# VH-VL binders against f9vpa4r286to426, part 16

Target 1, 141 residues: f9vpa4r286to426
Amino acid sequence: VIEEIKNAERVIVIGAGTSYHAGLYFSIELNRLGINSLPVIASEYYNVRSKKGDLVFAISQSGETIDVLQGIRMMRNSGAKIISLTNVIESAIARESDYKIYMRAGPEIGVAATKTFTTQLASILFILSVLKKENLKKMEK

## First folded at step 5 (VH-VL)

Design a13 (framework fv_zimberelimab)
Fold by ESMFold2-Fast, scan of step 5:
Formats: C-alpha cells, structure tokens, sequence
Structure a13 (fold): chain C 141 residues (1-141), chain A 123 residues (1-123), chain B 110 residues (1-110)
C-alpha cells in the first residue's frame, strides 16, 4: 500500500462527513511530503476527472457510503487504482478496492462520530509515519 | 412520512421456505443513505437480528441463520424481501422489517420499524 | 454468548428513577459506542429510545438517558410515568460486524 501511494501521479482522498475531514488532513500531509493529493468530499465525486496513474484513497467507516462507492466506481473506470480504509470486512467499498486497510474502533464513551474520527486518524498517522521515514531515507542517498 | 409494512404467509409447513416482503412508502429503498433490516421475535421471547441489505447489494447475516437466509431488494417495487429455507417450529415468530442509517458515519441502530407479521410454522 | 445480559424485571413508582443495565463483553458493549435501547409496549413494534450509547432521537423525552462504563451500558428513566411500563431491549454492534440484543427487561410502574 505504501509503494502505491509513493508511486501515484496523484492521490485522490475521498470521504463523507467525519471521514472527509480525516481525509482532508491526510491529503494536506501528503502534499507536505511532495505527494500530489486532492481531497474530495464524496457527494461531489462527479466533479473529479481521474485517469490512469491516479490512486484513490477511499475512507468510509461502514464501507457502504454510497457517494464513496459511486466515486470509486467512476474513478476506477477512468483507470485509477483504489485503496480503501474501512471498518467492515467484505463491505462493498472494500470488495471493490485493489488494496484494503481495516481500521479498529477502540472503546470510548460519547459520540460515535468522535470514535470514528479517532480511529481513522490513527490509521492515517501510521501511514504518514512510514511515508516520512521512506522520504528521509531517499533524501539521505 | 416513512412507513414499512411486512407481508407474507401466516402459516408455513416445516421444511418449506418462508418468504416475507417489506414494502417501503414515503421514502426510497434505493437511497444510499439507509440499509434495510429483518429482525424477529419468537412469542414471549426477545429480539433477534436476521440480516441486512445495503443499496450496494451487500448483505450481512446472523451467523446462526446464514446458511438458510437470503435478503434481496426490488427497487422497482420499493420492496425488500426475506427468504428463510428449511423452516422448523423454532422459526415461529413475529417478523419485523426495519431501517438502519448508513451514510457517512456508520450507525448500527434501527430508527423505523414495521408493525410486524406473525409467522407460525406448523404442519 | 449471543445475548447481552439484562435483569428480567425492574419496578418503580411514579416520579422515581430506575436504571436498567445491559452487560456484554469487550467484543460488543465494551468495544464500541454502538449501544441502542428500544421500548416495546404489548402488541406493538419496538421503538428506538437511545442510540450510540447516549443520544436521543427527536421526540424522545429527556427523562430517558443512556450511559456506558466498561462492558455495561445503562438506560436511566427519571420521573417515571405509568406509560413507561413496557419491555426494554438493549442492542450492540459486535466485533464480527453483527448485532446482538439483550434478553429484555420488563418495567413495572407500581
């Protein structure tokens, strides 16, 4: 999954609601690492023009978010590769993705939205930590 | 106003297939914001989740029933259905259809329920 | 286990508060903030009272509140009224992406 992100011409990060905000953070950090990234709110997927060389990073807690599913289908048909970050094994989004990352929601009291955001951020922070280490290694060469 | 209405046979013989249909009115079953659920309640007992179906066509089933159960959607009729194979007396229950919320953040709760339909398995 | 543990019955007088517990494991109640509570009057379908541990749907009285500590979720009904007499069921999402219900609690308002 890391190599796909590093080798993409552009990483499109798509999500809805809280997943979109986690994705926006991810996209900003990818750009800081020199990886061209575009955050997309799922309901506006139809405004995105994708092509071969693009990688779509799709974030959906349920793996069944319709605008995310429609977005990845449209972009896959345009030649993009798909990575999913979901909580549900064998969900539609996971099944239709080339690569799958499953997040874990920890125990907590309060609003489910807070739990979802925390879980997504933990996964994103881990990915970013690996990318930063790889970037440093390349600069040292 | 969203309404869910179950329909099907009141009596099914052992070993036969039970088929129930839920008709949705006041809302679209093809909406990606929701998923659709079957739940049952044997007389005098508690609730048991049977299965769920999403707009995508994804289905999720109670492991105890998975080998016997199929949930499907007919978007042209705004309906979803339950097929339960090889029924036995222990399948006698009130059967409810219900709606779950699926857009954005996952919401594993059921906000609208049908009135329920009683199915008796007897020879 | 497939069912969450609830007391079979609970009782109170008008104006009092009662609490119904719902105990599971770290793979359901303890592992997620996806506990819901349903009220069922005789001959009627269940009605959602609480979702995601502590949230109330529009139209549900603020006398109903939910909480969770560890593997136990609780439904508290304050200012008990005669019409609160019903069966109450808890439900939780599980680590297997399924749903499990409690055995149900009969509330009697004396």
Amino acid sequence: as target 1 above (141 residues)
Amino acid sequence: QLQLQESGPGLVKPSETLTLTCTVSGGSISSGDYYWVWIRQPPGKGLEWIGSIYWSGSTYYNPSLKSRVTVSVDTSKNQFSLKLNSVAATDTALYYCARGYSYGEYRPYFDYWGQGTLVTVSS
Amino acid sequence: QSALTQPASVSGSPGQSITISCTGTSSDVGGYNYVSWYQQHPGKAPELMIYEVSNRPSGVSDRFSGSKSGNTASLTISGLQAEDEADYYCSSYTSSSTYVFGGGTKLTVL
Scores: ipSAE 0.260, ipTM 0.731, lowest interface PAE 3.8, mean pLDDT 85

Design a14 (framework fv_zimberelimab)
Fold by ESMFold2-Fast, scan of step 5:
Structure a14 (fold): chain C 141 residues (1-141), chain A 123 residues (1-123), chain B 110 residues (1-110)
Amino acid sequence: as target 1 above (141 residues)
Amino acid sequence: QLQLQESGPGLVKPSETLTLTCTVSGGSISSGDYYWVWIRQPPGKGLEWIGSIYHSGSTYYNPSLKSRVTVSVDTSKNQFSLKLNSVAATDTALYYCARGYSYGEYRPYFDYWGQGTLVTVSS
Amino acid sequence: QSALTQPASVSGSPGQSITISCTGTSSDVGGYNFVSWYQQHPGKAPELMIYEVSNRPSGVSDRFSGSKSGNTASLTISGLQAEDEADYYCSSYTSSSTYVFGGGTKLTVL
């Protein structure tokens, strides 16, 4: 799933509510790594033009967020590949994604944080850590 | 005002299939922000989640009931239904339909409930 | 048995405060901030009182409050009134993407 992110012409990060904010952070960090990324609030998915070569990174805790589901369907029909980050294995968004990443609420998470947002950020930070290591290797050559 | 109303037989014989329908009024069942839920309560006992259905068509079932339960939705009638196969006396309960919230951060709570319908399983 | 443990009964006098506990595991109450509390009067459907551990729906008295510490969630009712006499159920989302309920607590206002 890392190679798909590294080699995408553009990474469209779609989510709603707190998932959108986690996605916004991810999109900003991807751009800092030289990966062209566009954050999309799910309710506005119909304003996005996607094409083959695009990768959609869809964030939905429940995997059932209707605007995210409709967004990925529209973008897949335009040739984009779909990666989902969800908490629910049998969810519609997970089933309709090419690649699936499952997040999990950890028992050690602090009381001051919302569990959903924190576990989304933890998953994103892990992905970013791998991408940063890959990027460093490329710069060294 | 959103209203949910259960309907179905008050009496079902052992080994038969129980079918219940929930009619939604004052709101659309095809709204993607919500999911629809069946919950039951045996007389004098606590609440038990049966299953849920989302606008996407995805269904989720209580593992203890999964082999016997089907939840479906009919958006044209603004209804969703429960089928419970091979009923036994232990399936005697008040059956409730309810609405769950699904937008953004996952919302595993039920904000509107029907009045409940009593189903007795007896010969 | 119910997946979440509640005391079978609790009682208090008008004006007092009572607390109802709801104990699960790290895979439900301890793992998520998605604990709900429902009030059920005799012959009536349950009504949502608290969601996401500590939030109140519009119209619910601020006498009702929720909290969580580790694997135990708590519902506190302050300024107890006769109309609070009811059964109270906690509920939580689980790591298996299911919902579980507590066994219920009968509140008696003496």
Scores: ipSAE 0.172, ipTM 0.709, lowest interface PAE 5.0, mean pLDDT 85

Design a15 (framework fv_zimberelimab)
Fold by ESMFold2-Fast, scan of step 5:
Structure a15 (fold): chain C 141 residues (1-141), chain A 123 residues (1-123), chain B 110 residues (1-110)
Amino acid sequence: as target 1 above (141 residues)
Amino acid sequence: QLQLQESGPGLVKPSETLTLTCTVSGGSISSGSYYWVWIRQPPGKGLEWIGSIYYSDSTYYNPSLKSRVTVSVDTSKNQFSLKLNSVAATDTALYYCARGYSYGEYRPYFDYWGQGTLVTVSS
Amino acid sequence: QSALTQPASVSGSPGQSITISCTGTSSDVGGYNYVSWYQQHPGKAPELMIYEVSNRPSGVSDRFSGSKSGNTASLTISGLQAEDEADYYCSSYTSSSTYVFGGGTKLTVL
């Protein structure tokens, strides 16, 4: 999943509500790492023009958010690859994604894990930590 | 205005299959903004969620009923249905259909309910 | 049965306030801000009173309020009126995209 993110021409991060805000943070941090990224509010998916070489990072806790599902279908049909970040294995968004990341929130993550934003942010921070470590290795070679 | 109406048999014999239908009027069952739900209430007891079906055709069931229950949608009739296999006296209840908001992250609640239909399981 | 714990009954007099608790676990009430409350009058279908812990639908009196602390959600009814006499049910979304109801609380307005 890391290699797909590193090799994408553009990473489109799509989500609704709280998931969009987690995605916005992710997109900003990706741009800071030199990865071209566009955050998209799911309800505005129809304004996005995607193509082969694009990677869509779709965030939906339930995996059933209709605007996210319609967005990934549209962008997949335009040639983009899809990564989903969701909590439900059998969900529509998970089933229709090329790569799947599951949050599976529990109390072990801490008190803040009661909120969808917090559990999504934890997953995003982990991905970013791996990407940043990869960048550090490149600089030291 | 949205209206949900349950229909089905008032009496079912033990071991048979119960089939109930919910007719939706004043709104489309094909709207991606909503999901559709079955809930039951045995006489004098509390509410029990049975299952839900989403626009995506994804279904979710109460684990205690999962082996016996199927929920399906008929978009041509603007209806959704419940099948409950191998019924017993403990399945005697008022059965409600309801609408859920499908946004997921913020609106997982049931905003419209049918009036309920009583199903008695007896020989 | 129900997975969430509610008191079987509560009572109050007109003008008083009462609170109904709803206790679950970190995988339902404690894990999400997705608690709903439903009012059911005898012979009628349940009606939504509170959603997302503390939000009221249009048409619901501001005498009804919701809150949550840890694994316990609460419904508070202030300025009790005779027409508030009903059964009240809490419900929560779970980590498995399922729903669980409380056992219900019968409110008597004396």
Scores: ipSAE 0.311, ipTM 0.759, lowest interface PAE 3.5, mean pLDDT 85

Design a16 (framework fv_zimberelimab)
Fold by ESMFold2-Fast, scan of step 5:
Structure a16 (fold): chain C 141 residues (1-141), chain A 123 residues (1-123), chain B 110 residues (1-110)
Amino acid sequence: as target 1 above (141 residues)
Amino acid sequence: QLQLQESGPGLVKPSETLTLTCTVSGGSISSGDYYWVWIRQPPGKGLEWIGSIYYSGSRYYNPSLKSRVTVSVDTSKNQFSLKLNSVAATDTALYYCARGYSYGEYRPYFDYWGQGTLVTVSS
Amino acid sequence: QSALTQPASVSGSPGQSITISCTGTSSDVGGYNYVSWYQQHPGKAPELMIYEVSNRPSGVSDRFSGSKSGNTASLTISGLQAEDEADYYCSSYTSSSTYVFGGGTKLTVL
């Protein structure tokens, strides 16, 4: 999934509520790493124009968030690849994604916060740590 | 205003299949913002979640009941139904249908409930 | 047994405030902001009073408030009235993607 993120022409990060805020953080950090990224509030999915070469990173704890599901369907139909970050293995969003990341598989931090945001953030931080490590290895050349 | 109404048999014999239907009025069961839920309450006891069905077609069941339970939806009749197989006396309860929210984020609370229907499992 | 722990009963006098606790674990109440409270009068269906820890549906009196600290959620009823006499249930989402309810608390208005 790291390879897909590194090779995307643009990473569209879509989520609702607290998932959107986790996604916004992710998108900002991707741009800092030189990866073109656009954060999208799920309820505004219909304003996004996607195409082949785009990668959609969809964040939904339940995997059933309707605006996220409709957003990924629209963007997939336009040629984008879909990565999901969810907590539920057989959810609709997970089923309709090309790649799946499950929140409980990521590192956990001992912060007094909701598990949804904490595990989303932990998973995002893990992905970012791998991307940053890859950048360091590339620079050693 | 949205209304939910349970219907089904008041008495079911042990080992038979219980079938209950929830009729939705004043709103559409086909709305993607909502999911539909069955909850039960044995007489004098607390609430137990049975299962949920989403607009996407996804179904989720209480693990303690999963082998015996099926939830389905009939959008043409604006109804959803519960089938519980191989009933026993311990399945005697008030059965409620309810609506949950799926808009924005999945929301595990139930904003509208039916009046409940009593099902007695006895020979 | 119920997965969430509530006191079996609580009592108060008209005009007073009472609090009902709901204790779970880091895998339910402590792990999510998805605690709801339901009021049930005898012979009636449960009615949503509080959702997502502290939010009130339209039509629910502001005398009802919810909060959470660690693994314990609380429902507080201020200005207690006779019609508040009912059973109260808490509910939470779990790390197993299921729902659990508390055992219920019978509120008596003396």
Scores: ipSAE 0.273, ipTM 0.738, lowest interface PAE 3.5, mean pLDDT 85

Design a17 (framework fv_zimberelimab)
Fold by ESMFold2-Fast, scan of step 5:
Structure a17 (fold): chain C 141 residues (1-141), chain A 123 residues (1-123), chain B 110 residues (1-110)
Amino acid sequence: as target 1 above (141 residues)
Amino acid sequence: QLQLQESGPGLVKPSETLTLTCTVSGGSISSGSYYWVWIRQPPGKGLEWIGSIYYSGSKYYNPSLKSRVTVSVDTSKNQFSLKLNSVAATDTALYYCARGYSYGEYRPYFDYWGQGTLVTVSS
Amino acid sequence: QSALTQPASVSGSPGQSITISCTGTSSDVGGYNYVSWYQQHPGKAPELMIYEVSYRPSGVSDRFSGSKSGNTASLTISGLQAEDEADYYCSSYTSSSTYVFGGGTKLTVL
């Protein structure tokens, strides 16, 4: 899924609520790595012009967030590839994605919003760490 | 103005299939902001979640009932239904339909409930 | 179905405050901000009183409040009134994306 991110013309990161904030962080860090990225709040998906060559990175803990689901459907119909980051294997968003990443959402004491953001951020940080290593290896060549 | 109304048989024989329908009025079952839920309550006992169905078509079931239960939706009639196979006396309960709220990220609570329908499993 | 732990009964006098606890594990109450409370009068369907630990639906009296500390959620009812006599159920989302309910608490207003 790393190759898809590296080779995308643009990475559109879509989410709602705390998922959007995790996605915003991801998008900022992708741009710092030279990867063109656009964060999108899910409720405004219809304002996005997507096309072939775009990659959509969809974040939804439940995999059932309606605005995220409608967003990925619209963008897939415009030719974009879809990666989902979700906690639920059988969810609609997971089923309708080309590539699927499942969060590790172990039990913890605290609020659900904090837990959701933490597990999403951990997944994002792992992806970013691999991308940074790939970038350094490329520079060594 | 939202109303949920359960309907189905009051009496079912052991080993048969129980079928219940919930009719939704004053709101659309096709709204993506909500999911639809079945919950039961045996006489004198507490509440037990049975299953849920989302606008997307995704279905989730109580693991203890998963092998016997199916939830479906009929958007043309603004209804959703429960089928519970191979019923036994222990399935005797008040059965409620309810609406779950899922706008934005997941919101797992039930904001509107039907009045409930009593189902007795007896020969 | 593993039920969350609630006291079987609580009592209070008109005008007093009472608190009902709901104890689970880090996989349900402790792991998520998704605890709801339902009031059920005899012969009636449950009615949502609190959602997401501490929020009230429109129309629910501000005498009802919710909180959570670790694995225990609490429903507090202040200024007790006779009509508050009911069974109260807590519910929580779980790490397996299912729901569990508490065993219920019968509130008696003396």
Scores: ipSAE 0.307, ipTM 0.751, lowest interface PAE 3.6, mean pLDDT 85

Design a18 (framework fv_zimberelimab)
Fold by ESMFold2-Fast, scan of step 5:
Formats: C-alpha cells, sequence, structure tokens
Structure a18 (fold): chain C 141 residues (1-141), chain A 123 residues (1-123), chain B 110 residues (1-110)
C-alpha cells in the first residue's frame, strides 16, 4: 500500500469523529512529505471532486461508518482507488476497498492494544515511518 | 424520544422458526449513526448477545448461534427483525432489541433497549 | 457459560461502598477500553450505567463509577441506597463487532 500512496496524484483521507482526527494528522504529515493530501470529514464527502489518479485512505474503526462507505463508493465511481484502515475483516468498508489495512500488534512486542483509536494512530505512524524512510532513500540517490 | 418495541409470538413449537420484529419510533433506523442489536435473557439467567445489523446491511452474529440466526432491516417500516431457526426449549427467553452507536467515535455499547418480549418454546 | 466472570452476589448496607468485578481475557476486557455496565431491576429492561470503562450517561448518579486494570473491570457504587438493589451485568467488546456479557451480579442492600 506504500507504493499506492507514493504514486497517488492526491491522497484523500476520509473519516468521522476520532477517525477524522487521526486522518487529519495523517494528511498533514503526508503534505510535509510532498504528497498532496486532502483531509475530509466523512459527513461532507459529497463536496469532494475526485478523479482517476486520486487515492482514498478511509479510516473507520468499525468498518461500517455510513458516510465513509458512501464517500468511498462515490469516489471509486469517479476513478479513485481505495485503501481502508479498519479492525473488522468482513466489514462493508473493508470489503469494498482495493487495499485493506487491519490493526495488528507485532509478534516480537507481545503488547495488547487498549484502544482502537490508539491502534489506528499507531498504524498511521508506521505508514509515515516507512514513507519517510523511502523519501530519505530518494534524496540519497 | 427514542422508543424500541419488540413484537412476535409468545409461544413457538420446537423445530419451528421464531420471528421477532423491533419497531423504532422517535428516530430513524436508516441513520448511519447507529446499529441495531438483539439480546436475549433466559428466565433466571444472564444476558446473551444474539446479533447486530448496521444500516450498511452488514450483520454480525454470536458464533454459538450463527448457523440458526438471521437479522434483517426494513428501513421503509423503521423496523429490524430476528429469525431464529430450529428452536428448542433452551431458546425460551426474554428477547430484547437495543441500539448501538457507530458514527464518528465508535461506541460499542447499547444505550436504548426495548421492554423485552417473552418467547416460550413448548409444545 | 458467560464469557466474563462476575461474582453471583454482593451485599452492603446503606451508605457503604461496594465493588463488583468483571474478569475477561486480553481479547475482550483486557484488549479494549469498551466495557459497559447495565443495571436491571426485576421485571425491567437493562439500563446503561457505565460505558467505555468509566463514562456515565446523562442522568446516572456520580455514585456509580467504573475502572479497569488488566483483564478485570470494576463497577463501584458509593453511598449505597435501597434503590440500587438490582442485578448488574458487565459487557465488553470482543473484536470483529462481537460482544460478550458477564453472568450478572445480584446486589442486595441490607
Amino acid sequence: as target 1 above (141 residues)
Amino acid sequence: QLQLQESGPGLVKPSETLTLTCTVSGGSISSGDYYWVWIRQPPGKGLEWIGSIYYTGSTYYNPSLKSRVTVSVDTSKNQFSLKLNSVAATDTALYYCARGYSYGEYRPYFDYWGQGTLVTVSS
Amino acid sequence: QSALTQPASVSGSPGQSITISCTGTSSDVGGYNYVSWYQQHPGKAPELMIYEVSNRPSGVSDRFSGSKSGNTASLTISGLQAEDEADYYCSSYAGSSTYVFGGGTKLTVL
């Protein structure tokens, strides 16, 4: 999913409530890395004009947030690719995404997650760490 | 004010299918803010989660009941329903419908409950 | 048969504090901050008393408080009153949009 993020013309980050705030942080950090990103509060999905070349990063703890689901459907119809970050394998949002990221603890650490928001933020931080490493490699070339 | 009301048969014969309906008043079942839940309580026993349905159409079931349970929603009537197949005496219980909150901040708890309807499985 | 373990019964006198425990595993109580508590009076539907471990719904007395340590959640009722006499159930999110309940605790106010 890193290559999809790097190759996107624009990364639209959509979420509701606490997921929107995690997405807002992600979007800001993506822009700092030179990746054009737009944070979208899910209830305002209908204001977004998406197209081929756009990548949607959809954050939903349950994978069932209706405005997120409707947003990704609308944007997919306009040619965007969809990445989901959720905790539920058979959720509607996960099923309708091109790429799926699920929260998971590393085998070596053995530490249980205490909150889904915290685990979603941990996923975002991990993705950002990989992207920063890739950006550093590109500068070194 | 939101109100949930269970309805269905008070008596069902063994091996038949139990069908219960929950009617939602004072709020829209088609709102993406909520998910809708069935919970039961056998006489003198504790609570048992049966299943949930989201406005998206996604359903989730208690693994011990999954082979016998179907939950569906009818947004035009503002109702959701439970079908439990092949009932036995052990399915005798008070059946509750309830609401969970799913929009924005995920909230996996049940804030409104119906009064409950007693279903007896007997010949 | 219940996934979460609660004591069958607890008792206290008016004005005292009592605590009801709810023990699960790292896949439910220990894995998430999504523990709720329900009060059920005889012949009535359960009523939400605590959600997300320690939050109270509007209208619930601040005599009711919740906490969690590891795999065990606790409901504490301070300043015990006669109307607190009821059955109390804990519930936890268990992942993948599934839920588990405790066996229930009967609170007697002596």
Scores: ipSAE 0.309, ipTM 0.764, lowest interface PAE 3.5, mean pLDDT 86

Design a19 (framework fv_zimberelimab)
Fold by ESMFold2-Fast, scan of step 5:
Structure a19 (fold): chain C 141 residues (1-141), chain A 123 residues (1-123), chain B 110 residues (1-110)
Amino acid sequence: as target 1 above (141 residues)
Amino acid sequence: QLQLQESGPGLVKPSETLTLTCTVSGGSISSGDYYWVWIRQPPGKGLEWIGSIYYSGTTYYNPSLKSRVTVSVDTSKNQFSLKLNSVAATDTALYYCARGYSYGEYRPYFDYWGQGTLVTVSS
Amino acid sequence: QSALTQPASVSGSPGQSITISCTGTSSDVGGHNYVSWYQQHPGKAPELMIYEVSNRPSGVSDRFSGSKSGNTASLTISGLQAEDEADYYCSSYTSSSTYVFGGGTKLTVL
């Protein structure tokens, strides 16, 4: 999942409601690491032109948010790869994603509080910590 | 003005398949904000969740019933249905359909319920 | 046997406060803030009283409040009134993406 994020031409981060705000934070931090990222409010997915080389990072607690699901379907059909961050195994979004990250899945994505937004932020912070370590290693070369 | 109305047979024989339909009026089941739920209550007993379906077609079933239960959605009729196979006397219950607010909206609860339909399993 | 444990009955007098407990595990009540409470009068469908542990739907009296500590959620009814006499059910979302109900508590207003 880290290599896909590092190698993407652009990371489109899509979510609704509080998931969008977690995604907005993620997108801002990715840009600070030199990774081209675009945050997208799920209801406005149709304004985004995606293509091969793009990676979609979809955030949905239930894995069933319709605008997120429609967005990833449209972008996948345009050639983008899909990573999902959800809490629900076998949810529609998870099943239609190329890579799946489950919140509260274990040490890899960390132990999160019971709150949805906190769980999403914990997962995002862990991913960012790995990306920052990789970026630092590359600078040392 | 959202209303949910259960319909189906009031009496089914043991080993047969029970089929119930919930008709939604005053709102659309194609909305991504909601999911649609079947819940039952045997006479004099508590509530038991049967299963849920999202507009996307994704289903979740009570593990104790999953080998016998199928929930489906028909967006063209604004309906969703429950199919319970191989019924026994212990399946006698009031069957409710209900609306759940999407977990993705951080509102996983059942805000509207149908009136319930009694299904008796007897020979 | 219900997945969530509630007392079978509770009683109080008009004007008093009563509390109904709902005990689960770390995979349901303790693991999430997705506990809801339903009121069911005889012959009627259940009605939502509390969602997400402590939130009230529009139209529900502020005499009803919810809370959670560890694996136990609680519904408190203050200023008890005759019309509060009903069965009360708790429900929780689980880590398996399923829903479980408590066994129900019969509230008698003396």
Scores: ipSAE 0.012, ipTM 0.601, lowest interface PAE 8.2, mean pLDDT 83

Design a2 (framework fv_zimberelimab)
Fold by ESMFold2-Fast, scan of step 5:
Structure a2 (fold): chain C 141 residues (1-141), chain A 123 residues (1-123), chain B 110 residues (1-110)
Amino acid sequence: as target 1 above (141 residues)
Amino acid sequence: QLQLQESGPGLVKPSETLTLTCTVSGGSISSGRYYWVWIRQPPGKGLEWIGSIYYSGSTYYNPSLKSRVTVSVDTSKNQFSLKLNSVAATDTALYYCARGYSYGEYRPYFDYWGQGTLVTVSS
Amino acid sequence: QSALTQPASVSGSPGQSITISCTGTSSDVGGYNYVSWYQQHPGKAPELMIYEVSNRPSGVSDRFSGSKSGNTASLTISGLQAEDEADYYCSSYTSSSTYVFGGGTKLTVL
């Protein structure tokens, strides 16, 4: 997953509602690391022109958000690779992604609108921490 | 105007399979903006969610019913259906079909309901 | 039985305000902003009154309002009218695409 993000010509981050806001944060931080990134609100997926070399990072708690699903299908058809961040392993978005990251939620941690946003941020922060460490190591060499 | 109408047998014998169909008119079942739901209500009791089907083809079921339930969509007929296997007297209920709104972001509520169809499980 | 707790009945006189509670846990009502309320008149299908805790569908009177505090959601009906007499059900999202309903509350308008 990290190598795909590092090697992408552009990382398109797509989501809806609170997932879009988590994705917007991720996209901003990727740009600060020198990785070209475009945040996309899922309902506007049809305005995006993707191509081979693009990587789509799709965020959907349910894995069934229709605009995200249609967006990834359109972009995959144009040659992009797809990474999904979702809670549901059997969901459409997870099934149609090349790489899958799961934010597993059990009874003890609960699944919630508020909790889902913080869980998405935790996953994103973890990814960013690995990327920052790799970037720092590269600059030292 | 959107209308949902349930159809199926009013009487089913114990151990048989119940099959119900919901016909959607005034709107398309193929629209990615919506998902489709079955809910039941035993006489004098409350509501129980049975299962949902999404535009993607994904299905989700009430864990207490999962081993007996299948929900499917026929886009050419603008219908979706419920099959409930091995019925018992406790499956006697009004069965409703309903629409969920999922455009842009998952929305876990049901905005339109059919009138309901009574299914009695009796020998 | 249902997973969410509602009072079996509530009553009020025309013009008064009444509140119906819906109590769950931190994994449903307390954890989400996805509480819905449905009104059911005798012999009729349920009708959506409130979604996402406090939002009203087009056509629903502003006399109906929703709120949530901790693990308890509330439906408030102000300016009570005879046509409000019905059964009221709350519902909450518990995981990806699973739902639980309350036991229902019968509202009597005296």
Scores: ipSAE 0.173, ipTM 0.712, lowest interface PAE 4.7, mean pLDDT 84

Design a20 (framework fv_zimberelimab)
Fold by ESMFold2-Fast, scan of step 5:
Structure a20 (fold): chain C 141 residues (1-141), chain A 123 residues (1-123), chain B 110 residues (1-110)
Amino acid sequence: as target 1 above (141 residues)
Amino acid sequence: QLQLQESGPGLVKPSETLTLTCTVSGGSISSGDYYWVWIRQPPGKGLEWIGSIYYSGSTWYNPSLKSRVTVSVDTSKNQFSLKLNSVAATDTALYYCARGYSYGEYRPYFDYWGQGTLVTVSS
Amino acid sequence: QSALTQPASVSGSPGQSITISCTGTSSDVGGYNYVSWYQQHPGKAPELMIYEVSNRPSGVSDRFSGSKSGNTASLTISGLQAEDEADYYCSSYTSSSTYVFGGGTKLTVL
């Protein structure tokens, strides 16, 4: 899934509520690494145009967030690849994604907004740590 | 404060289309915090989820009913509606509308319900 | 058609505690923490009593509690009162991204 992020022409990060804020952080950090990224509030998915070469990184704790699901369907139909970051195995969003990252192996635990954001940030920070390490290797021989 | 009220015909003939409307008052249907739901209960039996809708028009349906049901939303009237095609006697039930929490995540629990409306399918 | 198994009836005396079980599979109750419980008095709409396994809505008595172990969720009512007589339904999210209810349990208080 790291290679897909590194090779994307653009990474569209879509989420709602606390997931959007985690995604916004991710998008900002991707741009700092030289990866073109666009954060999208899920409720505004219909304003986004995607194409082949785009990668959609969809964040949804439940894996059932309606606007996120509709957004990924629209963008997949336009040729984008989909990566999901969810907590629920076999959720609608996970099932319809090309690549799946689970925040925790096993069933979702009822989560307050603070815990949801922290869990999402932990996953994002891990992905960023791998990307940063790979970026450093590129500068060496 | 929040009130949901079902309305529609109490009697529908077999093979016809049942149309029910839920009017939401004391709160906005255009809120991103909530989903809007139809649930039914045949007399003396248990509850069955029919489908859910978000104010954007996104829908989820019970697979057992999917070929016959359509849920729609009218944000200008603060209403959402159920259409059930080709009704039969087995569709006789109390029909409830309800609210589910969203807040960016679909929550499969329903915190506020209408009073229910009885629909009898009979010739 | 209910996918979740509840006892048809449960009874208790005032002041006692009772527990209503809701048994599913690893694809619903056992797989997710999205179990809710509803109370329905005759002629009335269902009312949410418990959501996400063990959380209580504001205004619901702390005599009502929820739990889950493996594929079985439980609703426990302590200090039974006459007004607790009602039908109780459990509900859960499923691996098919659908929602199912239990068959319902009729609670009688002596």
Scores: ipSAE 0.007, ipTM 0.590, lowest interface PAE 8.9, mean pLDDT 83

